VHH binders against UPF0159 protein Ta1429. Designs and how they scored, part 11

Target 1, 206 residues: UPF0159 protein Ta1429, of Thermoplasma acidophilum (q9hib2r271to476)
Amino acid sequence: EKVRLIKYSNEREEMQKVLALLMYPFAEDASGIISRIKAMELSEASAILERIRDLRKNRRMKVGRPFEAVNYVFEVTTNYGAFRDLQRHRFLSIVRKPLTVSYGFDVPPIIAKMPDLSEEYAEAMKDAERVYRIIKERYGAWIAQYAVPFAYRYPVVFTTNLAEATYFIELRSTPQAHFDLRDIAIRMYNEIKSVHPSLAGIIKFV

## First folded at step 3 (VHH)

Design k7 (from a4 with G53Y G56D; framework vhh_3k1k_2)
Fold by ESMFold2-Fast, scan of step 3:
Structure k7 (fold): chain B 206 residues (1-206), chain A 122 residues (1-122)
Amino acid sequence: as target 1 above (206 residues)
Amino acid sequence: QVQLVESGGALVQPGGSLRLSCAASGFTVSSNYMRWYRQAPGKEREWVAGISYSGDSTSYEDSVKGRFTISRDDARNTVYLQMNSLKPEDTAVYYCATDEYSSGWYEGFDYWGQGTQVTVSS
């Protein structure tokens, strides 16, 4: 699976948390906010989130800080070049395994269109795998990773929050974005929608 | 014991319609987020549609927007997926899923049905 959502929390509880944080600056105390939010139906909470969505006129208008409280853990399997571009975004933590040849590789579209060049590309990857295996046997996976071409895929686990995910998805889902990152952004959006359909509504410019 | 049982899958011609049903037992659909997924041979499992607790909010994968409609019958404790203008690309096993608990590490949805096969072909 190219993108997998590993950890998320119950949507009703996450929505209650966001609403409490949104209301807190305007309340006299926290206990009054908590009792009101706990009594709120999910449909009422969804309506409030939709109003917040409507206030954003373009992707340059940031999602508010309360949405940073909604956290996700993703596993993304992608090539090293795309991963380097992904790391430019403000994620709180990234944990990865050593680079490996076990998950296949990506052939750039221009190369894939030319049978002879595509075959030579695959041959070069086989050569790299041979070198990788020799180094891994003698020096272990952490040293062998330096023989892995940027074209090879590997899984990385990272954490993000709904505000950062919104910025990433809106930026990288455009036609102008690199094709690998666009695909990842759309898949992340779909994963968030699948578990948090109401909260996903804040992601407006997809 | 939580169970989800899908039904309604069939062989249909392109442009046809089908309504899939997901009957729930051991929990109440109006108290949970209900979702439909599909998986074609050799492809990743794909999220298709979702419906909120209240039934007020629905969401869809872009390729099915305008063609598919998710709905809920609380009295029958059943979720439906109405599929219109079916295309060969919609051929897949369709699964109903729900998250009753989502704390901790994600191990997939807590509850999945066994799936129902939809084939769109002449």
Scores: ipSAE 0.000, ipTM 0.258, lowest interface PAE 14.8, mean pLDDT 79

Design k8 (from a4 with E100L S102E G108Y; framework vhh_3k1k_2)
Fold by ESMFold2-Fast, scan of step 3:
Parts: structure tokens; C-alpha cells; sequence
Structure k8 (fold): chain B 206 residues (1-206), chain A 122 residues (1-122)
């Protein structure tokens, strides 16, 4: 399964936004906060995030609401089962492409262990692809999508925020998690860390 | 096989300078968040500096800001920590660290070097 980070904002600006929200309950007015935050260096902001990371002792201790202000847009290519579970994690689906046979399909582990059943499964997928190609050629991809089995992968664009991403990554990167979701969780962590290394520091239990 | 090898640790006088190197193998430093930590005897390991993969953005602990500089050489797959105006309080074993995704295990793993000793004394 493939995960791509499509849209994110500048890390310094995102950190300033989070820090302003963290300071808000302790300040008399917003103007003082803005002045202090704009003067703050990246290293100072990173030190505060590192302290927040250190204060969290386990996955049950959630990151605060200010981290919901940091937003990400991901493209996730996965099978139907994983897609349904992502929808339950407050990942808002923005747009998807028509269902297609171009991204391969997943063979359930129990079927993959049985040579005879595995071959029959693969043959059924080949038959479905043949029907798909005929319909696509004659009627286009929009109509052809109705011939695509749910075993096939497809790309979906999701929006999430740093607090929800932290929750999902820490929950789904455990050894007990379904392997498809664990792979997605680790790839999302890697993508966030590559563009927001300081903010990614709050994701502790990976 | 992932490996991080630190070097450059030495005995220096207060106010002196030193450059630490972290040579990486088995992965690419320009694609990963690289960090320096330090640990003095009987103390907890403390984060010192970091450099991002894609953007090369740097960050520092407050007590070293303005004195230490983290950098990298992508061609040599090496990360550096330039330490200036050294103080006795900087005496510690310095570690290079990164987190890497291991696809065969479906998990992220922390990787640490063996450390290099920096001593600041008269």
C-alpha cells in the first residue's frame, strides 16, 4: 500500500500557530502572543514540542487540541477493507478516482497459503480484468468501474490533522494491528517526519 | 544493515571547538531526520540538535543554540555537529540517531550509534 503526502504547510508557520494556541489560555490578549511567537526561533519551538513529547507517558495521553490545527492531505492507495477502516478514523475522503484494475489486488493470507485456491483466485481476477477492459473500451472508465472486484486497490485522497494522525499512527503501528493499517500508519509517519521533523516529534509511540 | 558510526570526540579546553561526524550506512541521510543526543554519567539522554531530510531544516536545544551547528554532506552520507565555545557542562557521550521504517517488520525502529566521548576540562 502506497501513501503520498499531497499538501502541507510550512513547518515554522505551523509551529507558530500551534504555540499561539498553546499559549492562549495563559495570556491576557492575543497581540502579546503574536509578538512573542513571531520572535521565536525554530529551535525554541522545537524544544517546546520535545517537552510535550517527554510529558506523554503512554498512548492514552492524547496530544492537545492545538495540534488539530496542523492539516495534511494524503493520497492512500489501498484495498476496500483498509479504506473502510480509514473512514472510521476521522479521515475525510475528499476525492477518489474511478475504481480500476491498474493498482493490483490483495490476496487474503489464507488463500495465498493454498496453491490450488490461490490459482483459482488469480484466474477469477483475470476474468474480471478482461470484462473491465471490454467495458472501458466501449463505455469508458466511469461505467467500467462497476466491474472491478473489491480485492483491487484504488487511490483515495484524505484530509487529516496532526492530532488525529498521531492517534492513528500510535494505535496502528503496534504489533497487534492489522498489517495493512500498520503499513499505512508507518508510511504516514515517514511522510510527516520528512516535511515536519519538529512537529513529528510529538508522535512518540511508533 | 543499518549502521551509524560517530567520531571526533576528544578532550578539549573550555572555550575550544570540536566537530563530530556521524557516518551512516544502509540508508540515506538526506531522506531521513537525523539527530544528535548526549548523555553525561548518571544523567538522562538529552536531545541536542536535529536536521530534516528533505528540507535540511535545523533545530537545537536552547543551551547549545548559537554554539552548535548541525550540517550534512549528502555525497558522503555523513552528518556533522560543529561545537564552539565548549563548556565543562558539555562533557558527555554524544550519539547520532535516526528512526527508519523496516518494511519486512512493518514497524519503525530507532537506530543509535555507539557514541563518541567529549570531555571539556582544564
Amino acid sequence: as target 1 above (206 residues)
Amino acid sequence: QVQLVESGGALVQPGGSLRLSCAASGFTVSSNYMRWYRQAPGKEREWVAGISGSGGSTSYEDSVKGRFTISRDDARNTVYLQMNSLKPEDTAVYYCATDLYESGWYEYFDYWGQGTQVTVSS
Scores: ipSAE 0.000, ipTM 0.109, lowest interface PAE 20.2, mean pLDDT 79

Design m1 (framework vhh_3k1k_2)
Fold by ESMFold2-Fast, scan of step 3:
Structure m1 (fold): chain B 206 residues (1-206), chain A 124 residues (1-124)
Amino acid sequence: as target 1 above (206 residues)
Amino acid sequence: QVQLVESGGALVQPGGSLRLSCAASGFTFSDYAMRWYRQAPGKEREWVAGISGSGDSTSYEDSVKGRFTISRDDARNTVYLQMNSLKPEDTAVYYCAKETYVEVSGDTYEFDYWGQGTQVTVSS
């Protein structure tokens, strides 16, 4: 599986935006808040975010709506079954290709441990590829996609925000999570942390 | 399959101590975080304390920090809540909870599996 963070904004600017939104409901003067936040040192802003992190007691306590203002664009290549689970997390898919056999397929771990079943599984995939090629040559990729088994990998570009990413990563990085989604969750966390180390601190339960 | 049975609730005087127990069955106990919650009549259920599956991390609601201690005994599949310096505002039904994940209509939800609760009353 392949996870890439392909678009994000400057961390300091994103932090200032989140802090302004956190303060806005309690302020009599919005312009005063903006001036305060713009003058704020990165260390001071990080301390505020750490305080917010500490107030979350468990994964069920969602991060606040201000964190929805921090946006990320990811490309993920995973089997179609795992992709359906990603859609359940309110990730907005902005572009995808027809289902295809070009990116390979995943063998479920339980089947991979059984040589006879693993071999039969691989042969079933080869049979599906044969059918796919015939349909594609005669009727095109749009019709051929219906012959692609869910085991085949599917590239998708989607957007998410820091609040939804936090929910997904904390839920799906646990030992009880589906193995495909756990790997994706951990990779997404590492990608966010690499560009936004301070904001990634809000992702507490990884 | 999952079963949680709380015990230890009683009437105690202010400043007293009490230990609650929660016996768990139907799952691999050491793999799951365990929590305690409480609910007083007319109030919402509130989180009290949590302990990780490994037992290495504990966390507490601010009003009980320093007074309550959560612990677990994985050999006996039991989680405990030691309550010291009890106050009248600690009066509530106390619930043991195990984290559960379930998918409904395409969405993934987190639930705590709850026991039936044990009543703690702090009064003279």
Scores: ipSAE 0.000, ipTM 0.108, lowest interface PAE 17.1, mean pLDDT 77

Design m10 (framework vhh_rezetamig_d1)
Fold by ESMFold2-Fast, scan of step 3:
Structure m10 (fold): chain B 206 residues (1-206), chain A 122 residues (1-122)
Amino acid sequence: as target 1 above (206 residues)
Amino acid sequence: QLQLQESGPGLVKPSETLSLTCTVSGGSISSDSYYWGWIRQPPGKGLEWIGHIYYSGDTYYNPSLENRVTISVDTSKNQFSLKLSSVTAADTAVYYCAREYTVEWGDTFDYRGQGTLVTVSS
């Protein structure tokens, strides 16, 4: 399981956009708001975001629609089963490859705890890889994908906005969440925080 | 038009087995193109995939639930069912049945039921 942040925008510009959208319903002049926001010091902008963060008392309280304007493109490499859970969030998936054996596979934790079953599982995966390679050589990747077990990892590119990312990360980073999704959620949070440290502060319950 | 409908008790006692049936109308379960699955959402948490079944009887389960879950299909009745054993309060959730298919960006659903709330309480 690997998470890579492919595309994001400049943090200061994104912060200014969010703040302008937050102020817009309460002002008569959009141009005046934009000018005021652009003149705002980074410290002042960060203080406003921290105030908004403080107003959210639990993860069931939404961050607000202005944060939907901040967008990220991620590549996530995970097994098919974990990917099905990812699809149950409002991510806009844009690209995936045919299922393949090139990225390895995950052994379910219950099987990994049983040495005999773990060995049989690994042998079944090796057998599937042999079949996959034969079919791919003769019939191509799109037919060969039908031989790939759900345990195998594959890369998927999807887009998300900061509000949806906050919802996903806060729900899936809890100890009770599916272990694969918890790892993905924490990695996504760290990627966002690395490029947008101020905006990442809105992700409060992680 | 394809329609999926969950049915089963809305209240289950702790340690008992939760049993739900999904009735499919307007289309056949016996299709090479689709899996038939169960998803749940506990209060205040995200969606959790439970598992799915192919009309051949082949099942795939969420590993965290695998020891307690059984999904079965009855192609003659155009139904599929979920049994979840040894329930606790943590199994309280809205349960959905769904038709699942594979597209280029992964698995997804095109139809799901309206959901049924199952409360685990004495």
Scores: ipSAE 0.000, ipTM 0.083, lowest interface PAE 19.5, mean pLDDT 81

Design m11 (framework vhh_3k1k_2)
Fold by ESMFold2-Fast, scan of step 3:
Parts: sequence; C-alpha cells; structure tokens
Structure m11 (fold): chain B 206 residues (1-206), chain A 123 residues (1-123)
Amino acid sequence: as target 1 above (206 residues)
Amino acid sequence: QVQLVESGGALVQPGGSLRLSCAASGFTFSSYDMRWYRQAPGKEREWVAGISYSGGSTSYEDSVKGRFTISRDDARNTVYLQMNSLKPEDTAVYYCAAEWEVDSGTYIEYDYWGQGTQVTVSS
C-alpha cells in the first residue's frame, strides 16, 4: 500500500513515557512518578488521554510536547510533489533512493478527466521513461533520476512523532486538502490506530 | 520546499534595540499570517507577536506590547520584528512561523517554523 508503518514501540511503554513527562512538572521527584505509573492500569492511562483529547476544542489547539516522545517510522510511496509537501511537516527522511520510474505515476485529476490530454500526458511519461532508461544504462541510477518527472512515485522512509503526526493528520485529512496528502493522512492515522489504539485517541479531528 | 530563515539576533545592552528579519520561500507568503515566537533556556516556547496576511491586523503578548512592532514586506517575502527598550527577560531564541486561515472560521494551519535567531540582552 501507499503507507506502511515499519517501526513503532510497545504501546504500554510509550504511554508510560508520555504520562511520566505529563506528570513531571507536578511531582517532587522522579521516583514518585515511577511509582504512580507502575500502579496505573491501562484503562486509567487511557482515561487521562481521553481527558486531554476532550480539552482540545479545535485542530489549532496543539497536543502537548510530551507526545513528541512517541516515535514512528513510515514508508510512503508517493509522487515527488507530495513528498516535498510531507517534508514541510518536520518529517525526517532517513532513507531515500534515487527517483525511479518503477512504481508508476499519478495523473492529475484535471488531466485525467480530459481523454485527449490524458493520452498525451501518458505519452510524455513514456518518453521520459525511455530517456531515463538510456541515461541509467550509460551513467547509472543517480544521474538518471534527473530525467524522472515529478509525477512518478517512489518509496521514502521517514520518521515522525505523535504530536507532529496528529498535526499532519488533522490538517491533511479534511475534504479540502490535496487529494494525495488526504489519502496519506488517513492511511497514517489507520496505521497508528492499529498498533496504538489508546494513543491514537489523541488524534481528534480526522 | 518551505523555508523560513531568521536573522538579526545579537548581544545588546538593556534599553537597546534590534530588528529581526524572517525571509520566507517555498509558499505564497502573502496568503499567510506570520508570527514571532521565542524560547528562553529552560522555558517553553511562547508567542510574541502576529500579523495578518493582509497586514491590516497586528497582535502582541502583553509583556512586549508597546515595545515591539511586527511588520511585513510582501514584495520581499519578509516579516520583521522591531524590538525597542529591550530587557534581560527578552533573552531568547526567536522563531518565525507561518499560519493559514482558509476561510470564514474554518482553519487549516500549516505552521511552518524557522531555525531561530539568538537574542541576548545583558550588560
């Protein structure tokens, strides 16, 4: 699929970390926090997260900094234009391959609705693929990548934290958002929710 | 690629003045509200000043009101913070940020941040 969660930590341990950071300003010492967290049931921890969710009145009220401590590694396969927009959200790309023609390309919706223009667009992509293959054969993939149009998809591995993911998902899951980013945002939300159902509750405006 | 680059931070004596600049690229600058934030050592980042996309509205945190002035130059994609009557309490790293109100009370926030510029007020 377009979006795959490839690294995450145990939810109980991540929740303990977030709760420790939330409680630290209000405790006399760290040992007191550890004792409280050890005694806390998952249901009690989830109730605290739900209270934090309820205190956010709109998507412009950000989640607290303790949620920056929860980290995820994602692989996203998308076109270069969408990738550049993802980088705007403080996502750190940890692995990147040269641009390639191996994963297909996206036809802009405006063009896709016009049969003649859609066919001409596809032919331009095929021409770019021919140039790409000639350059790759002679000079290698790192030089050939400069012939790859921004419409072509490629996989990128990046890291994010729960606070940044919440911001991105709530911003980009709206019906008005760019269609590629909306799809990515919803898929990222579902991936997080599948492994961290309690922590995913902090993502309110999806 | 969105980029915000702050500059103008320096060491200055109490009562002095500085002007910070934030150069923006990679987005339609004239469509965004621009804001200045600061973060002092050991403290949370706090909002300082804001200017609307039209330039018709400005807002300030109470502790800087009357001393700081925010302005923008859309032809140069730059927002400024003029700081007068500086106090030791103003010592912080200053950041600029871009925000977007999409329409009629529905918000899509883009919240782009720069790397910051250090302001130190001391004798």
Scores: ipSAE 0.000, ipTM 0.072, lowest interface PAE 21.4, mean pLDDT 78

Design m12 (framework vhh_8fcz_2)
Fold by ESMFold2-Fast, scan of step 3:
Structure m12 (fold): chain B 206 residues (1-206), chain A 122 residues (1-122)
Amino acid sequence: as target 1 above (206 residues)
Amino acid sequence: QVQLVESGGGLVQPGGSLRLSCAASGFTFSEYAMNWVRQPPGKGLEWVSGISGSGDSTTYADSVEGRFTIIRDNDKKMVYLQMTSLKTEDTAVYYCAREVWIEGTDYYFDYEGQGTQVTVSS
């Protein structure tokens, strides 16, 4: 439910890289592309990206493969169920900690609307924490992780690219009932926009 | 491979009706809930309606409740959206989407079709 952008590159350099790749299929002389891109003013580069944004009439029109060259490293702290769905979007998980009870847990929205079931759910989680702590004391955290229910949050470091992030954000920012992924998508969008405001303009349908 | 093909969109006047269709293939259709989502011009995705795998349960966004009806025919592997009393704000590309429940969360859309355009204008 917490999203942090850990690593990103300079926006101007990423924009130049994307524009060079976009121009490549139309160039007879590849050696001239870099010179043209480097001489391009930031306002001109931003105008080209804005035109690409405007040409996308709906979210099924993909941003194109050149945007796969812009890379981000995110730390996402969420429950195991949401984590499995993130992996379906070709996010590369490069580091994780053992599953743990230290970051809290999520109560499914349907259960949260029913006070009696919500209380029973929380009590079951507390019981699982007791089992976890007993196993951890005797056998360590890597063995204890197998006692952690899927509802518990844990941090995972993911690598993604701007094209995949655009697809994920536009798909998962929908007001569908699965709000954990919607919150992650919106937070990822805001993190990208904070460091790459021009490139973030490609993420149109949010 | 999973395929979802939408059809039935078009130009209608305010107050008119349209029936959208979605033909599914590549999976056991009756085991999955199906949804309609839409994308108005210049806006993000908006969930519209959902129907359980059996067809026994349906849900609707507040903006369309009472005007739209979601139906499925498992024998034909089709899901439909019957739209009535259409408004200009219903103008959007409409997509059907396959839904999967995931443990520890509620739902997510596993796959979407290519879409069909609905324009409500004079």
Scores: ipSAE 0.000, ipTM 0.129, lowest interface PAE 18.2, mean pLDDT 78

Design m2 (framework vhh_8pnl_2)
Fold by ESMFold2-Fast, scan of step 3:
Parts: structure tokens; C-alpha cells; sequence
Structure m2 (fold): chain B 206 residues (1-206), chain A 123 residues (1-123)
């Protein structure tokens, strides 16, 4: 299971964009906003973001729509079961490769606790891989993917924004969340924080 | 996203030969079944030849024995050797990487296509 941040923009420019959108409803015109934002120090911008963070009392209080303007492209490699749950979130676009056996598989925890059943499970996976290879050779990937069990991992590329990422991370990083989604949420948070440490501050309930 | 780029088309006399190439610029070529399609003036697009990732080939009856499809996975290039060309072979020829993808619980058929290369067979 891996999470990679593929695309992001310069943090200072993204902060300026968020602040311009925050100011827009209360300003007389867009040109005035641009001038004010260009003159703003990074420390002042960071202070405004911290104030917004402090105003949120719980994760039900969503970050405002201006944070939808900050975009990220992620690649996540996970099993189909975990991916079905990930699909329920409002990520902007999702693109994936055909189901494949190239990235390994996950053993369900219940099965992993039983040695004999774990061995039978692994053998069934090897049998599925054999069938997959035969079908792919003769009929191509679009038919072969029907032979891929839900336990197999594959990469998914999706675009999200900071507001939706905040919602996902705060919801799925709780102890009650499914382990696979919690791991993905924490890794996404760390990726955002590594490139946008100030903007990552808006993600409060991790 | 990856792009497919076709080349090698041109004008040739009946009985002549052409070699078409399709180069991949940005995805894992070896994982895909590859195909050549064509679209003649006033006709619908049709499959000419297909080659699986393992190298197994399939040809349309109207080109069997005259055309040869091949691939070089190390160079990420697909080829179509066209021999004994006929006026009926005049068409725009398209390279396709045949695949499918999953979005949620739905499986979609999805092909990567090139821009095409024109083949004209005339006296």
C-alpha cells in the first residue's frame, strides 16, 4: 500500500489564491484584491490560516469553499475492497489501470489468523494469477481483469482539493475507520504537509 | 497520460508495400494488447490486426497473408508491414492500445488511440 503526491503547486501562490477568494465577497473589485494579496507577507497569510483553523470546533465544521482551489494529484495503490470505500468520497476525478495481479494482494485479517486457511487463500491467489495470465495472453486485459480477485492491489490516480482532502483525512484517520483507509488518510496528510506545511495546518483533526 | 504516434503512411501504387510504426511516449507498452484499425473514406472504422502482450496475433480476413503485425516492447513500438497493397486498402490507419479500467464498481472499456496515418493506394 503506497500513497504518492504526483502534482502540487507552489505554497505561497496557493496561499495567495485562497486569501484572494476569502476576500472576494467583501471587496469592491478583483483588481484591488490582487494588489492587497501581492503585498501580503507570508507570515501574515499563515496567521490568517491559523485563525481559520482555530475557528473550527469539530470536523463537522467544514473548511470554506476557497480551499477547493488548492489542488493535488495523488496515486494510491490499494486493494479493490478498500478502493470501493475510497470511491464514496467526493474526489474530483479518478483514473485507474485495468485490474491486475502485478502489485500483490492483501490477506483479510480473519483469514490471516488461521494458518491452514491462509495457505489455502494464498494457493487460490496463485491459481487466479495463472488464469489471469492465460486469459490476458489470448484475450487481452479487458477480459483478464474479470479473473482478478478483490484482494489484489492496483494503482489509482485521482485529483482532490484541500477542502475534500481535509474532510477525508479527518473522517478516515479516526480509530473507528477501516485500517486501510486510515493508513491512506495519514499518508495523504503527511504528503500534503511535506510540500505545504502552512496549508496542511488547516487539517486540524488528524 | 501517454500518447500514441503513428508514422509510415503515404502514397503507393497497387502491389506496393508500406511499413507503419506506432510509438508510445508515456505508458507501459508491454502490458497492453495492441491493434491496428483503419477507416476508409465513407466507411466505418474496422479492426485490421491485433497482437497480445504475449505476441499472439489475429488478422482480419481481408488482410490475412498480406499484412504482418509485430511489436518491440524494448522500444515501445508497434509495427504493421503491409504487402501487396490494393486500392481497397486506402484508409486512415490508427494505432490502439486496448485496455479497460475500473471506476468504483463499474468496469469501462477504454482504448488509447493515435492520431492516425494516411495510406493511399492508387495508380
Amino acid sequence: as target 1 above (206 residues)
Amino acid sequence: QGQLVESGGGLVQPGGSLRLSCADAGFTFSDYAMAWYRQAPGKERELVARITSGGSTNYADFVKGRFTISRDNAKSTLYLQMNSLKPEDTAMYYCAAETSYVEGDTIYEYDYWGQGTRVTVSA
Scores: ipSAE 0.000, ipTM 0.094, lowest interface PAE 19.8, mean pLDDT 77

Design m3 (framework vhh_8fcz_2)
Fold by ESMFold2-Fast, scan of step 3:
Structure m3 (fold): chain B 206 residues (1-206), chain A 123 residues (1-123)
Amino acid sequence: as target 1 above (206 residues)
Amino acid sequence: QVQLVESGGGLVQPGGSLRLSCAASGFTFSDYAMNWVRQPPGKGLEWVSGISGSGGSTTYADSVEGRFTIIRDNDKKMVYLQMTSLKTEDTAVYYCARDSYVEYGSGEVFDYEGQGTQVTVSS
């Protein structure tokens, strides 16, 4: 599977945490706010989040720091080129395997539309796999990874918070020039929405 | 050659304790954050805990906070996971994993995880 949500917390508890942090600057002390938040119905909390969503007029308006308190762990299987772009975002990489030929490769769309170039591309990948296997046999997978073209896929596990996820999803769910990241962004949005439907509402520009 | 070798797994009763060890070689150990990740039977990978290269900062998944402690010894090139108050839900293969940032233009292209060590919490 291309995108998997591995770790997340209970939505009601995450919403209570975000709302407490949002209200804290305006309170005389934290204890009164925390008591009110704990008593809050899920529907009431969802209504407040929807109001916050409405205040964002465009994707340049960032979600507030309180949303950094909500964390998700994702596994993404993608090619190295897309991964380099993914790493421009402030995700913490947790675990990876050496680059490998075991998960297939992606053919760029422009090449896939041209039969002669597509065939040449496939042959180049086949040649790289031969070199990879020779190096792996003699020197192990760690050295062999240097023979793996950027087109090959591999799994990466990373952590993101809801504010960073919102920024990534809204930025990368846009044009075809970001095709691989757009696909990842949309899948990440759907995963978050499936477990946290109320919190996912803050991700407005998808 | 990067190597991570886990040990210390086994069968333990609920409420028991276990210490996992990971021996690292083939890289400058203190430059990398280290992590523990687990895979329960029939489920996906779950991040458990992380420790910064210096050992000055640690993080834990909500499910293990207060029960597990991650420690490293940079001189010995070891990272440990001290597990207490074990629950049947902690049953998994545990992997030691080197964390590194793949940054645009950096040339750093991988992390490495070991072969794993099985932890079974059962009566």
Scores: ipSAE 0.000, ipTM 0.091, lowest interface PAE 18.1, mean pLDDT 77

Design m4 (framework vhh_4orz_3)
Fold by ESMFold2-Fast, scan of step 3:
Structure m4 (fold): chain B 206 residues (1-206), chain A 122 residues (1-122)
Amino acid sequence: as target 1 above (206 residues)
Amino acid sequence: EVQLVESGGGLVQAGGSLRLFCAASGFTFSDYAMAWLRQAPGKRREWVALITSGGSTDYADSVKDRFTISRDNAKNTVSLQMNSLKPEDTAIYFCAAEIEYVSGDYTEYDYWGQGTQVTVSS
């Protein structure tokens, strides 16, 4: 619900693509590379990826450009503040909706653990929803979006690639990161790992 | 693959005690708040206890002073010690996980176990 992996390709095909791009600068015969890679077993390809992982000492040593060829489409449902920060990582929004009150809101952790403040926060959200409904019914959803507090969630469809996802996940999974983005980063990592367990290995600093 | 597996449920008489365990796998356990929720027949799930990634605990008023939640990050386990059990505590108890985000509602948790039955006789 917060993070859904909508589109991804077969892992073997993506691994073959990455390996071809990694080998290409060092080979004179492109057809020979293609033949070798197609014959390569998944275990052999995984060993090469593990070697690349081992060569990265820290998150500042970026994964190479070949990993930009592995693409993912995610639907992320999060608050506007987290969405703005997600866009800083060059995740391309394919489709978005106006900001809305229909998907709930996020309560900051310190407020959530204090019952008195949680109740006051919820009342403030109810007040914002009333204003939103008034504006929406008179002027439509696109104008009403400006009345939506940053705490409210909305879905956005993003594209990203494995290199950018690695950078985002490694940067935003740390304890110091904004907790909304850390949540998204860890969910995104788990989604990638579930469909591409070998390629997910390149994401080292989680 | 994410899994939460509950154990320790059973039949106990009023005034007795039970200890529930939840074994977690497939995620970085130490980054998650862990909770116990329960659902009695014909009722909605209700939150019972929470322990944050930092170790802070919180309890529903109905179980405060009777139940204790704890975690063991080395074993990826959360437990619920239930003392002075009442017939009203009869329910299926669920273990749930959420990444460092406090939630008092069953719909807000990321991962859920299948539940373990607790029956308290009079």
Scores: ipSAE 0.000, ipTM 0.089, lowest interface PAE 19.8, mean pLDDT 79

Design m5 (framework vhh_rezetamig_d1)
Fold by ESMFold2-Fast, scan of step 3:
Structure m5 (fold): chain B 206 residues (1-206), chain A 123 residues (1-123)
Amino acid sequence: as target 1 above (206 residues)
Amino acid sequence: QLQLQESGPGLVKPSETLSLTCTVSGGSISSGDYYWGWIRQPPGKGLEWIGHIYYSGSTYYNPSLENRVTISVDTSKNQFSLKLSSVTAADTAVYYCARETEYIVEGDYFDYRGQGTLVTVSS
């Protein structure tokens, strides 16, 4: 719901692609690489990935450029503030909609723990939602979006690659990270791990 | 050790803009992936959260104050600032800057807080 993986490729094919790119600088020609990759067993490929994982001593040691070739398309439903911060991690938004009140809103954790402030926050959101509906009826969604508080969620489709996802997940999954981004990072990790368990192994510092 | 220190005028006239700066020392605003925020305590009342900022510039404001509040960050000076416009006597309070945590630390969502600065709104 909050994070959906909507497009990914077969893991064996992605592993073969990464390994071909890793081997390219050391090969005599590209045809030789294709032959070696086609002959490589999954266990051999997994062993190479595990070696690469072991060579990374901390999250500041980035995975190599070959991992940029593994691509994912995610739909993320989050508030505007978190969305802006997510875009700063070099995730490219493919599809956007006008801001809307249809997907609920997020209450910052500190506000959620204060009953009086939480109630006041929710009432302010309800008031904004009433104004939004009036403007939308009269002038349409693209004008009504200016009445939507940044706390409201909306879905955005992003594309990213395994190298950038690794960097984002390792940075944003720490206990001290902003709550919205930490939740997105952990969900993104679990989605990648569910479809690419071997490749997800390079995401070491979760 | 991380320290936060508020600075700015102790007196502001009604209808003017209250402007405060928080200077962070012993650590960097751009590291550690934290929100940096402002809270206040009016005389005889509880704490009121004003808003916070992430070092990238992303802000979240208390909705009751959002049309009057601007929080900005200057990572080169390791500072973040609060501007509260159109002040009235109701804005008289001790103002604190703080580093916000996702978890409660010692009964608080702030693991580091400045000493506070009293701002009085009067003519």
Scores: ipSAE 0.000, ipTM 0.086, lowest interface PAE 20.2, mean pLDDT 79

Design m6 (framework vhh_3k1k_2)
Fold by ESMFold2-Fast, scan of step 3:
Structure m6 (fold): chain B 206 residues (1-206), chain A 121 residues (1-121)
Amino acid sequence: as target 1 above (206 residues)
Amino acid sequence: QVQLVESGGALVQPGGSLRLSCAASGFTVSDYYMRWYRQAPGKEREWVAGISSSGDSTSYEDSVKGRFTISRDDARNTVYLQMNSLKPEDTAVYYCTTEYVTEGSYEFDYWGQGTQVTVSS
């Protein structure tokens, strides 16, 4: 499976936005907050975010709603079964393709451990690919997708925010989570951390 | 199958030090965010410290920051809490815990039985 962060905003601007929203309930007016945030050094902003991180004692203590203002666009290439689980997490799917055989398929771990079943599984996939090719040539990709088993991977582009990404990553990065979702969660964390190292600090329980 | 066993609690004088250990079996501690909590008599459980699955990130409750250090030994599958400059207010039963996700949407915390730390003169 492949996870790619394809759109994100400048970290300093996103940090300023989050901090302004965090301060808003406790300020007499918005102009005072804006002045404070504009004068804030990046190191000071990072220290405040680290303090907020420290206040979260477990995954059930949600990051505040201001973190919903930080948005990410991801492309994830995964099997249809995993995609159905991703849709439970309030991700907006903005672009998807018909199911296809072009990106390979995943073998469930229990089947992969049994050579006889693994071979039979692979043969079933090859048979489905044959049917897919025939239908695609005659009726096109959107109709051919009905011949694609749930094991096959396809790319989907979705938008999430930092609060939802935090909950998904913390929930699904544990060893007991479904393997496909765990891999996606860890890769999403690494992608966010690579572009937003300060904001990624809010994702605490990974 | 999952088990957490805390040890190292003792009676110490103010200003003393203790190292608590949390030995895990049935899972690998480096795969989880691991936490220490404490509970004093008549009070709710209080979060004390945490360490990320990567080990890159640690966090502490304000009252212990600078005095306590959480660490991990992946080869021994054990989490530690080094407690320095102990105060009477640190007297509590100390618990080690992790957070799990079961298949699907539900999650569970696994808790050990705890280890008693008493700080008195």
Scores: ipSAE 0.000, ipTM 0.321, lowest interface PAE 11.9, mean pLDDT 80

